# Designs tried in a protein design chat: VHH binders against Vitellogenin-6 (vit-6). Part 13

Target 1, 176 residues: Vitellogenin-6 (vit-6), of Caenorhabditis elegans (p18948r1340to1515)
Amino acid sequence: ANCVVKSTKINTFDQVAYRNQFTPCYSVLAKDCGSEKSEPRFVVLMKKINEKKEWKNVKVVYGENEIEMYKTEEGLICRVNGEEIEYQPESEIEKKQYNIIWLNKNTLKFDSDDVTVQFDGVNARIHLSALYRNQQCGLCGHYDNEKETEFYDAENQENTIPKFAKSYLYKDSKCN
Key: E = the ipSAE of ESMFold2; O = the ipSAE of OpenDDE; V2 = 0.75 times the mean of E and O plus 0.25 times the DockQ between their complexes.

## First folded at step 4 (VHH)

Design E1 (framework vhh_8k46_1)
Fold by ESMFold2-Fast, scan of step 4:
Order: C-alpha cells, then sequence, then structure tokens
Structure E1 (fold): chain B 176 residues (1-176), chain A 124 residues (1-124)
C-alpha cells in the first residue's frame, strides 16, 4: 500500500487521512521499526525548506547510504552520500541494492526491494513491501489499521498529529 | 539488560575540549543505538547526538554540529562524545542512553536504558 503526502495532508498506509504541518525540522514519514537486534533497513524523513511554496527536503537512509532530495528554483536536486547526482533525462542508476530514477527534471524516484519513494519537491508517495506489515512506524502510520483507527476519529485526524509520531520529530536551533 | 556508566566530565575553559565516555555492560550493547542527552540547570533534557548500533549513522543537534563527534567501539562496549570548541552554553549534565530504535532516535522516550550523568562546566 501507499502513503501519500500532499502538501500538509497525509494519507497513511492504512488509509487514515490527517494533516501534519511540516516544519524546518525533520519528521519521520516511514521507518523500519524492527527488533533491537538489527539496524533499520530504511528511514524516510521530510522537512519543509520554503514557507511560501511549501518546498520540501526528503532524506532516505537505506542501509549505509543516504539519499537526499530537495527542491530549488532550478529544479530538484539529488545527493547520494553528500555528492550531487547530475540530472540525466530518462537515466537510471544501476541497481545493486537500489535505483534512483529521474522521471523528469522535477520528479525523482528512489526504488528498492523494501521501499519506493517518489518525490516532486512538494509531494511524496511512499510504497512499502508487504514484509513491513506491522514493522512500520512514523507519520505514514503503523501499517496495520488497528492502532491508527483506535486512537483517532475523523475529527482528531483532521486537526492533530499522533502522539507516537511526535516522538520522531527532531527539533534543532532553527525550529520555532 | 544494559547498564551504562558515563564519565569524562569536568571543568574546561571556553574553546577547550573534553571527551565523554559511556561504558556499557551486557551482551546486547552492539545491537543498541546509543545517544547523548544533556540537561542544563532549570531546563528540560535535550538531545545532543546519537549513533546507530553499527556506527554507520550519526545524528547531531544543530547546536553542536561541527563541534561534537560521536563514535563507538563495540569491542570495548563504549560510546564516546568528543566535544571541541566548547561554549558556556554547553554547560550541563550529560547522560548516555541506549535506544531500542537501534538506528538512533532523536527523542528521549525511545531510550530504555540510561546512565548516570557526568557534569560538564564551561567557564573562564
Amino acid sequence: as target 1 above (176 residues)
Amino acid sequence: AVQLQASGGGFVQPGGSLRLSCAASGRTFSSYAMGWFRQAPGKEREFVSAISWSGGRTYYADSVKGRFTISRDNSKNTVYLQMNSLRAEDTATYYCAADTYWYGSLTESAYDYWGQGTQVTVSS
């Protein structure tokens, strides 16, 4: 299933819709929340980088690799482990563990066997492997319907951020 | 279970350096992410830095980026915080903690095991 972020509206893997006001601090959208005996395979983070245009920065940590995607005036920028990847129309980075695909100059896709992230600089779509059912945590929900629907009715989903999700919010000196 | 012992605090002048150590006991240390938190007088405890179980990922609070470095030695069951270019506002009791979110959580509630504090005072 897919988690869809449209500006401030999040529709979770479990089809729960609510609003989240993104800030200059990273929020965890999706994360491998497995056991303490293993490091997470992935974490997907998002923050807001431009107030007027709702531009975002998305960071995907996948194993030992960090992929960062963010919007600029000239288009979408992609960095892999701190190094900028040049835009090449219709190009694809060879897949050992993951692929990075430029669908056009303003849309990027990170693809792996575990997680897929499509990002246009403002909106994101995240797809998880079914293997992550009951192992997912973050703003995209628990991926089991039960916890999300037990905690929120339609009125609460519209106006509040889940308490568990707030535990994943990083606040730095630039955040108010 | 894991027991944690923080040490290495002390008095230092602005611009100085200190290295904090957090020694862990128990067989599961290498499977836990580790974090450093600090608490200044009259303030809430705040995040400083975290390191994943393998050491492959590190996180820093914006206020310490470029000045502090976190590292770990799993063969010695120890995590370190190297603190450079210390400022008066770094004065606090520093705590180490073990995280069941082995990637390294940025929030206190994710940490299940806590060490005793070690006091750092930065003053001229």
Scores: ipSAE 0.000, ipTM 0.140, lowest interface PAE 12.6, mean pLDDT 74

Design E2 (framework vhh_8k46_1)
Fold by ESMFold2-Fast, scan of step 4:
Structure E2 (fold): chain B 176 residues (1-176), chain A 124 residues (1-124)
Amino acid sequence: as target 1 above (176 residues)
Amino acid sequence: AVQLQASGGGFVQPGGSLRLSCAASGRIFSSYAMGWFRQAPGKEREFVSAISWSGGKTYYADSVKGRFTISRDNSKNTVYLQMNSLRAEDTATYYCAAKTYEYGSFLESAYDYWGQGTQVTVSS
């Protein structure tokens, strides 16, 4: 199953479409919400980085690793644990538990057994392992094959769309 | 809202050890990932170490890996940085910071709350 973010439109894992106004604060798109006790295996975050353009920064937290992908005028930048990785044609950067693949100069893919994120600087496609059915939360929905439950918030409460979106905003006093 | 107070800095000779503490106010300390950053005079603030809200994941800058250890005690609302084998280049003001949810982050801009800092000077 795929969640697709096209500019401001989100089509969730259960195929519900709605609009979300991204801000300079990170929003949780997808997260391992499998148990209250366990640390999430992955978190996918997105924020807007340009006021007049729908340019985005996507952050993937995967185990002990942080991967950032974001748009500049010169193209996409990718950082792994703070270190920039250079574009290489047909390159695949293989780490123990995940891969980073340059599909072209303007499109990056983070690939793992749990989650895949494809990003072009504005739009993202997130694919989730079927093992995360009923244990995914975030703006990409609940992944439970039921459209009626898509608007459960971070506290697992059913909400209106504006309140739902607000519950997944990762707040920082500096980001508004 | 979380308020952070860093302490434990001081003077130490190269090769020595110090333990820094960061005490947090607020009932939801266990919901925050915590980090340590440092800033030497005239330089930008840089990442040192981070710990997840449960304590199960830790992160270290390459410059301190193997020498520093981060830990937390949620019953005392405190995070610690044990600094061993200190070097002159570790001289800086050390800041603790808190991030809402998930794993610790090594990016300064990702942290929601910051403490005032504690000075560490490593000199002969």
Scores: ipSAE 0.000, ipTM 0.193, lowest interface PAE 12.0, mean pLDDT 76

Design E3 (framework vhh_8k46_1; at its last look DockQ between E and O 0.01; V2 from the best seeds 0.00; counts 0 for: pae E 9.8 > 2, grease 25.4 > 24.2, placed apart)
Fold by OpenDDE, look of step 5:
Structure E3 (fold): chain B 176 residues (1-176), chain A 124 residues (1-124)
Amino acid sequence: as target 1 above (176 residues)
Amino acid sequence: AVQLQASGGGFVQPGGSLRLSCAASGRYFSDYAMGWFRQAPGKEREFVSAISWSGGSTYYADSVKGRFTISRDNSKNTVYLQMNSLRAEDTATYYCAAKLYRYGSLYESDYDYWGQGTQVTVSS
């Protein structure tokens, strides 16, 4: 299934479309919310970094690894565990459990066995394994084929879209 | 299309071990996630284990966690299921399945190709 973030519009895994105003704080787009796991297998986060241009920062947490991608005037920047990866045309960087692919100077693809994230600085496409049906949570919805419950918040309660979105703001030392 | 040929089934005593193999025909084996399912008499077919295209992600049913290990050799177009500490309730016909687009699934309906079953019987 695919979740698409296009500027301020989100189309969830269950194909529900709605508008979300991203903030300078990370929001959880997609997350392994399986109850039996001590740690999520993956988390995909997104925040706004430029108000006028709707430039964004995407962070993928995959196991012990953090992959950060964000838009600059020079193109996309990719950092893996804090180390910048230079743009290499027509190259695929193979890591132990995932790959980083420069589709072009302005488009990155994180590719793993569980989740794929394509990002161009403004828009993102998230492809999620069917293994995470009914185990997904975030702004991309629940991936449970139930459109009527799409905006249940992180506490599994029915809510308005703004409250739904707010419930998936990532809480850290700087935000919330 | 992919043809799947499973082997390795048989009779074992409780606590015994078996190793199932499933050989896939055709090109692009590495584009498929592979899975094992099983069906006991009078029961529905159930998920046993799955492995992603690269082998980097493996998944198991709760009932087999810690006992079964799925692996694959893409150079041989083969997926394996090592079954240890077998129990009577593991008795079933085991099926190998292939799923397009590299990701595994817990749901049999998501798999595109199926092999013939191989019988596993655990009995004292």
Scores: ipSAE 0.027, ipTM 0.377, lowest interface PAE 4.3, mean pLDDT 90
Fold by ESMFold2, look of step 5:
Structure E3 (fold): chain B 176 residues (1-176), chain A 124 residues (1-124)
Amino acid sequence: as target 1 above (176 residues)
Amino acid sequence: AVQLQASGGGFVQPGGSLRLSCAASGRYFSDYAMGWFRQAPGKEREFVSAISWSGGSTYYADSVKGRFTISRDNSKNTVYLQMNSLRAEDTATYYCAAKLYRYGSLYESDYDYWGQGTQVTVSS
């Protein structure tokens, strides 16, 4: 299943489309919500960083790793656990549960058995393993093959689209 | 969102110890990595230490490694900095900061929330 995230529109894992505008604060796009007492296996976050060019910052938390992707005037940047990695066309990563692939200088792909995130600095496409059916939450919906419950918020309560979206927003000093 | 309150500063002789604390109010404290930064008068704010959201990974500036220990108690929404073998150059205002998700960072621009500072003065 795929979730397509554009600057003003999200098409969820259950093929429900709605309008959303990103802010300078991180929003949860997709998260492993099936582990009640354990840490989530993944979290995918997005925020806006440039108002004119619709540039975004994507953060992927996966196991013990934190991957950050964002666009600058000099190009698309990738950091793994705080360390910037170099553009490496067609490169592969050995002995890891995931791969980071530069499709070109302006498009990155985080690839794992659980979640795949493709990001070009503006838009994202998230693919989620079928193993996360009924175990996923976020702006990309619940992946439960049900359109009527797509907008249950972070506490699994039915809400309007604005309240649903705010429940996945992490406010910080930049958003106050 | 979280709000951060740093405390525990004071006056101490060289070689002494202090324990700073940073209490968080708000939800989701366990979703944040935490860091300590310090700023001496007339100088830029510099990295001191950071801790992952679970406490499993810690980071230290070279100038404090072996003397300072960062820790956290997620049940009390608090992060600590134990400062031993204090020196005059450790005199500064100390700030705690929170960064969303797993790992802390050496770069202060990566931190989303900042507490008010607490003063540490090391003098004879």
Scores: ipSAE 0.006, ipTM 0.340, lowest interface PAE 9.8, mean pLDDT 80
Fold by ESMFold2-Fast, scan of step 4:
Structure E3 (fold): chain B 176 residues (1-176), chain A 124 residues (1-124)
Amino acid sequence: as target 1 above (176 residues)
Amino acid sequence: AVQLQASGGGFVQPGGSLRLSCAASGRYFSDYAMGWFRQAPGKEREFVSAISWSGGSTYYADSVKGRFTISRDNSKNTVYLQMNSLRAEDTATYYCAAKLYRYGSLYESDYDYWGQGTQVTVSS
């Protein structure tokens, strides 16, 4: 199952489409919520890093590793555990539990047995292993909660954050 | 916003001990990794120690390894730095910092929130 984030539109793992206004604060897109007595196997976070452009920062926490992907004027940047990885065609970080692949100059893929995240600096596609069915939470879908959506208003287009989405925002003063 | 307040600094003789505290206000404290950094007069800020969200992983600069111990109490939203066998070169203003999501970092650019410093002076 795939969750697609395109600008402010999210199409969840259960195929529900809605709008979410990303802010300078991190929001949880996808998370292993089945590991109640231990740390989550993975967490995928996203925030907006430029007010005039829909540029994003995506953070993937996988085990004890942190992968950060974000857009700059010079292109897409990738950091693994704080160290920047330079762009190389078909470059791959050799970690047996996960791989980081440059699909092209403007697109990165984090790949593991549990979760795959493809990111172009603005849009993201997240794929989960089948074992996470009913164990996933975040903006990409929640099997235990009803999703509230707002239809497009032709006269006054305002995005509504579903009620569950508010609980997935690490809100602080920089969100404005 | 997450606000951090560092305390516990002071004057000590070489070989002495101090315990620094960093109290956090705000929600989701247990989702943050916490770090300590220090800055001596006329020098760049440098990494001292960090602790993961759960306390399961700790990180130390080579200069303090074996002498300093970092710990946290998530029920009190507080992180501690126990400093033993203090040396004159440990004299600095000590800052606590919070990094969103789980694991510590040696790089100050990875930390999202910074507290006010607490001065530690080690002299004979």
Scores: ipSAE 0.277, ipTM 0.614, lowest interface PAE 3.8, mean pLDDT 80
ESMFold2 (binder alone), look of step 5: mean pLDDT 83; pTM 0.843

Design E4 (framework vhh_8k46_1)
Fold by ESMFold2-Fast, scan of step 4:
Structure E4 (fold): chain B 176 residues (1-176), chain A 124 residues (1-124)
Amino acid sequence: as target 1 above (176 residues)
Amino acid sequence: AVQLQASGGGFVQPGGSLRLSCAASGRTFSDYAMGWFRQAPGKEREFVSAITWSGGSTYYADSVKGRFTISRDNSKNTVYLQMNSLRAEDTATYYCAARGYDYWSLTPSAYDYWGQGTQVTVSS
């Protein structure tokens, strides 16, 4: 199953489409919610980094690894555990249990057994392993093949779309 | 800007406990995400734990989950690391760090301000 983010429009894993206005604060797109007391195996986060454009920063936390992808005037930048990874044509950067692939100068792919994230600086496509059916939470919905439960918040409570979106927004004095 | 001072290290036997403190001075401490990192002899500096500005979210390295607890008291400008069930492999110099924006990071280079280290030695 795929979740597609086109600028501000999100089409969830269960094929529900809605709009979300991204802010300078991180929002959880997809997360391993199999155990709410344990650190998740993965978290995919997105924030807006330019007010006049829909430029985004996508952060993937995968185990103890942090991958950050974001757009600048000079192109797409990737950081792996704090170190910038230079674009290399026709190269794949393999790290332990995941791979980072430059599809071209402006498109990057994070690939693992659990989650795949494709990002072009504005738009993202997220694919989850079938193991995460009924284990996924975030703006990409609750991957359960039921549209009625798509707007469950971080505590598995059913909400309206605006309240649902706010439950996955990190907000503090520095980002808003 | 913020200045950090770590304390509370010492010698303990395996299975023992220690509480580390990181006292901050400067402006807007409550707006900073805080992290603890450690560096063992001959090893690179590694992530231990992080806490968001409000204290509402905490994160732990797999090696310390269930044994260490991070907390903060914004009224005292202090962050704490409670270390229980200590093991020989926890022996390291522990550093506290502050990050001004975003929320947390697993990488040392993402943090803007660092405290002096406090040594923790776990041995018989």
Scores: ipSAE 0.000, ipTM 0.293, lowest interface PAE 10.6, mean pLDDT 77

Design E5 (framework vhh_etentamig_d1)
Fold by ESMFold2-Fast, scan of step 4:
Structure E5 (fold): chain B 176 residues (1-176), chain A 125 residues (1-125)
Amino acid sequence: as target 1 above (176 residues)
Amino acid sequence: EVQLLESGGGLVQPGGSLRLSCAASGFTFSRYGMSWVRQAPGKGPEWVSGISGSGDSTYYADSVKGRFTISRDNSKNTLYLQMNSLRAEDTAVYYCAKGTLYYGSGDYWTPFDHRGQGTLVTVSS
């Protein structure tokens, strides 16, 4: 199942479409919400970095690894655990539990058994393993095959779309 | 360390009532919305009810609306679910659920990050 972000339009894992105004603060698009005893296996976050252009940064936290993809005038830049990785045509960064693939200068793909994130600097496509049905939360919805739960906020409370979106803002002091 | 401990489940006849409790510790209880989620044998989890951190807003699944009442006592860090007019279809393990902050690259929080161990409710003659 796929969640698609096209500029400001989000089509959730349960095929509910709505609009979200991304801000300079990260918003949680998708997160492993199914474990009470362990850290989330993954978190996918997105923020806006340019007022007049719909340029964005995506951050994927996967276990203890942090992957950041951000848009610049020169194309996409990738950091893995703080280390910047330069673009190389058709290159792939292989790690034991995930891969990072440069599809071209302006398109990156994070691939794992749990989650796949494809990002072009403005738009993103997120695919989750079917094992995450009823275990997913964030702007991409609850992945529970029911449209009625899509607008429940981070406190599991039904809200209007603007309140729903605000409930998933990253609590980072640098953007507040 | 976040801890959630559910209690109050048991065997009850159809049409009966039960009151579930969830004792919470390790976080500022009044700042988080709380939910009850249930899981019947062989089925996925089903959201049942939610309450805001202040207790001012409550929400219910259609299957329990009018029969169940969610409440909280922030002075005791306790969440409650009053279940009336119980049906065989209400048989499930009931979990108390909290939104969670994850620390690795800053704070972000979502529902269901921390669930308790659950309490079994069986509705049978």
Scores: ipSAE 0.000, ipTM 0.120, lowest interface PAE 13.2, mean pLDDT 72

Design E6 (framework vhh_7ocj_1)
Fold by ESMFold2-Fast, scan of step 4:
Structure E6 (fold): chain B 176 residues (1-176), chain A 121 residues (1-121)
Amino acid sequence: as target 1 above (176 residues)
Amino acid sequence: QVQLVESGGGLVQAGGSLRLSCAASGFTFSRYAMGWYRQAPGKQRELVAAITSGGDTRYGDFVKGRFTISRGNAKNTVYLQMNSLSVEDTAVYYCAAQVYSGWLDEYRDYWGQGTQVTVSS
């Protein structure tokens, strides 16, 4: 199932739509929440990086690897474990457990057995394996095949963040 | 054309064991994660076990220590060894695969038809 983030609108894995105002603090979009004793296999985070434009930074933590994708005036930048990867047409960065693919100079794709993240600097599309049904948490929903009626009945969905979404807002000294 | 075919289900007495198999075809099996889900009457489908392409495993809380998932890449098959079965394990068990579709440029979830496991007494 897919979770789609278009600017400020999120359509969850359970096909529930709501609005979330991204801030300079990371928000958890999707995370492996299957077991409290197990290390999460993945975490997908997003933050806003430009005051006037809906430019985003997406960070994928996959095992011990950190992949960061973000928008600049020059285009998309990708970093893998802190090392910047230059755009190369028809290029694929293959690792044992995942792949990073430049679909074009303005669109990147992180691909793994667990999660796929496609990102254009503003919008993201996240595909989660069916293996994560009832094992996922974050702004993209629980992925439990049950629609959350609270999202449809929010008093003012377009101007408020659902209560559950605030629990995934990461606010600390890294907020710039 | 992706196909998943389960086998090994049946009737077993409480305390017994069963081994389920899922034969996969139509994709490069060794590249993708495989899983087992179950659905009891009137309940939603729940994760039993999953195994990544690299062999890492995860289990539902109610089956940890009793069930073991494994894969045979040479045979394109994923297995679920079920030990110490209880009446609560009675369900239809489904094999699942997440396979990339070049046509859709995204992953598609595929399911087998399911195999019935009934635990009596």
Scores: ipSAE 0.000, ipTM 0.241, lowest interface PAE 15.9, mean pLDDT 75

Design E7 (framework vhh_7ocj_1)
Fold by ESMFold2-Fast, scan of step 4:
Structure E7 (fold): chain B 176 residues (1-176), chain A 121 residues (1-121)
Amino acid sequence: as target 1 above (176 residues)
Amino acid sequence: QVQLVESGGGLVQAGGSLRLSCAASGFTFSRYAMGWYRQAPGKQRELVAAITKGGDTRYGDFVKGRFTISRGNAKNTVYLQMNSLSVEDTAVYYCAAQYYSGFLGEYEDYWGQGTQVTVSS
């Protein structure tokens, strides 16, 4: 199942829609919360990088690797373990554990057996392996195939931020 | 006081069967998704089976067709019937109760202490 982030609207893996106001602090969109060793297999993070625009930075931590994707005035930038990767229209960076694919000049895809992240600088689509049902946590929901529609008020959906969402915000001296 | 208490684990020979039970107390059982997870030494904890509050089921690829999850809301219990066991099924099995409501902004996650399942050749 997919989790879709369109600007500030999040449609979770369980097809629950709500709004989250992204800030200069990273928020966890999706994370392996089933790891008892305290080291998650993956973490997908997102933050806002421009106050007037919904430009984002997405970070994927996958094992020992850190992949960062973000919007600039010159287009999308991708960094792998701190090193910038240039746009390559018909090529991808293949590694045994994951691939990074340029779908076009303005869209990047991180692909692995566990998680896939597609990002255009503003919007993201995240796909998780079915093995992560009930092992996923973050703003994209718990991925337990439960939909709590009986308690939904259409007027509240657009402005509702889950109580747990604040616990997924990484704050430091550089952000609010 | 929330409690999840697993039972039914033990030693069994390959090809055999076991039935695990998880008795829940201290919360409204019928509102929670229930699941079974397992963890073998040196491996990550992985989903074995899950059942929604509505009764829909989901299974990990390695157990599909062999294991069956079910729930009894009247008894506040979730079950895992394990058939055609192999040595690769040897692990500690954990019961989990999970609730998420985007509308209410609520998330709750409860875990049992686990029960050992050992499959010998």
Scores: ipSAE 0.000, ipTM 0.115, lowest interface PAE 17.8, mean pLDDT 74

Design E8 (framework vhh_8k46_1)
Fold by ESMFold2-Fast, scan of step 4:
Structure E8 (fold): chain B 176 residues (1-176), chain A 125 residues (1-125)
Amino acid sequence: as target 1 above (176 residues)
Amino acid sequence: AVQLQASGGGFVQPGGSLRLSCAASGRTFSSYAMGWFRQAPGKEREFVSAISWSGDSTYYADSVKGRFTISRDNSKNTVYLQMNSLRAEDTATYYCAAGTYFYGDLSRPDAYDYWGQGTQVTVSS
């Protein structure tokens, strides 16, 4: 199942819809929250990068790799471990563990065995492997096919939507 | 934690104007949606107006739409409520509130994590 972010509206993996106002601080959309992992296999983060427009930056941390996708006036920019990857029509950047695909000038796809992220600079679509059922946490909800547990926070406690969203906000010196 | 201080209330005659200010302490003001609520004696707090963290979206209760304007200055960590064409029915204690990056129903008190001390507005002849 997919988690879909349309501007400020999030439709979770268990098909629960709500709104979240993105800020200059990264929010966790999806994360490997498996019980025995000290480090997550993946983390998908999103922040707002323009005050008046719903322009986003999406960061995918996948193992040792950091992939950053963000909107500009000229289209989408992609960075892999800090290095900018130039748009080229029909291009696919294949690494050992993941692929980055330019679907068009304004749409990027990060694809792996664990997680797929499609991003157009404003909206995102996230797909998780079924292996992550009951192991997913973040704004995209608990991937457990039970709507009653959708708003569990970072400490695995059920909360109201505002407190739930706040529990997945990363705070750093750049966004405060 | 964020602390909020509301000010600018006072006495005014019907048809008059007041500007309320809400000053926030703390580093995260620009990450918060801000709201104004009011409470008259013996009544529940009611929504007045809200502004998104960026200032791009504003919301107003039907009773104040066209008369009140909400704005924010993130460089001064302050949100403002400009109140024009005041009526006796606007008499209340006005509260400002801050909520973390929730967008949807900013008219609900549950959307807000931090609340300021009130400022009294009295509209009478």
Scores: ipSAE 0.000, ipTM 0.137, lowest interface PAE 13.9, mean pLDDT 76

Design F1 (framework vhh_7ocj_1)
Fold by ESMFold2-Fast, scan of step 4:
Structure F1 (fold): chain B 176 residues (1-176), chain A 120 residues (1-120)
Amino acid sequence: as target 1 above (176 residues)
Amino acid sequence: QVQLVESGGGLVQAGGSLRLSCAASGFTFSDYAMGWYRQAPGKQRELVAAITSGGDTRYGDFVKGRFTISRGNAKNTVYLQMNSLSVEDTAVYYCAAEVYEGWLGSYDYWGQGTQVTVSS
């Protein structure tokens, strides 16, 4: 199942559509929420990086690795554990647990057994393994095949869409 | 065409054990994650255990220490070893696979389920 972010519109894993205003603070799109006694296996985060354009930064934390993808005037940038990776035709960055693929100059794909993220600088498509059903939380929904439960917040309480979205905002001093 | 066929379910007394098997066909089994879910009457389907292509495992809190998931890539089969069964484990158990079909996307595939009944 896919969660699609088109500018500000989110279509969740259970095909519920709503709008979310992205801010300079990271929002959790998808996260391994099934492990209360261990570190999450993945977290997919998104923030807005330009005041007037819907340009985004997507961060994937996968195990010990941090992958950051974001748009600039010059194109799409990818960083792996803080190191910038230049676009190269037919390039694929293969690691033991994941792959990063440049689909073209303006589109990146992060691929793993747990989560796949395709990103073009504005829009994202997130594919989550079905094995995270009822173990997923974030703006992309609960992934439980129950449309009525998609709007539970981070405390697992049903809320209106605006309150639901606020519960997944990671607020820190740098985004004020 | 993707097919998942479960076997090994049945009636067992509390404290006993069962081993479930799921035979997969129609995709490159070793490349994909596999899992077991269960659903009791009137309850939601819940994750019991999952195993990635690389062998990492995940378990539901209610089965930790009692159940073990494993895979045999040469036989295209995923297994669930269930020990110390309790009546609360009574449910239909489903094998699940998530298969990528190129740029057509991914599809969730489910077996038909196998009944596990634990009596006291």
Scores: ipSAE 0.000, ipTM 0.221, lowest interface PAE 15.1, mean pLDDT 75

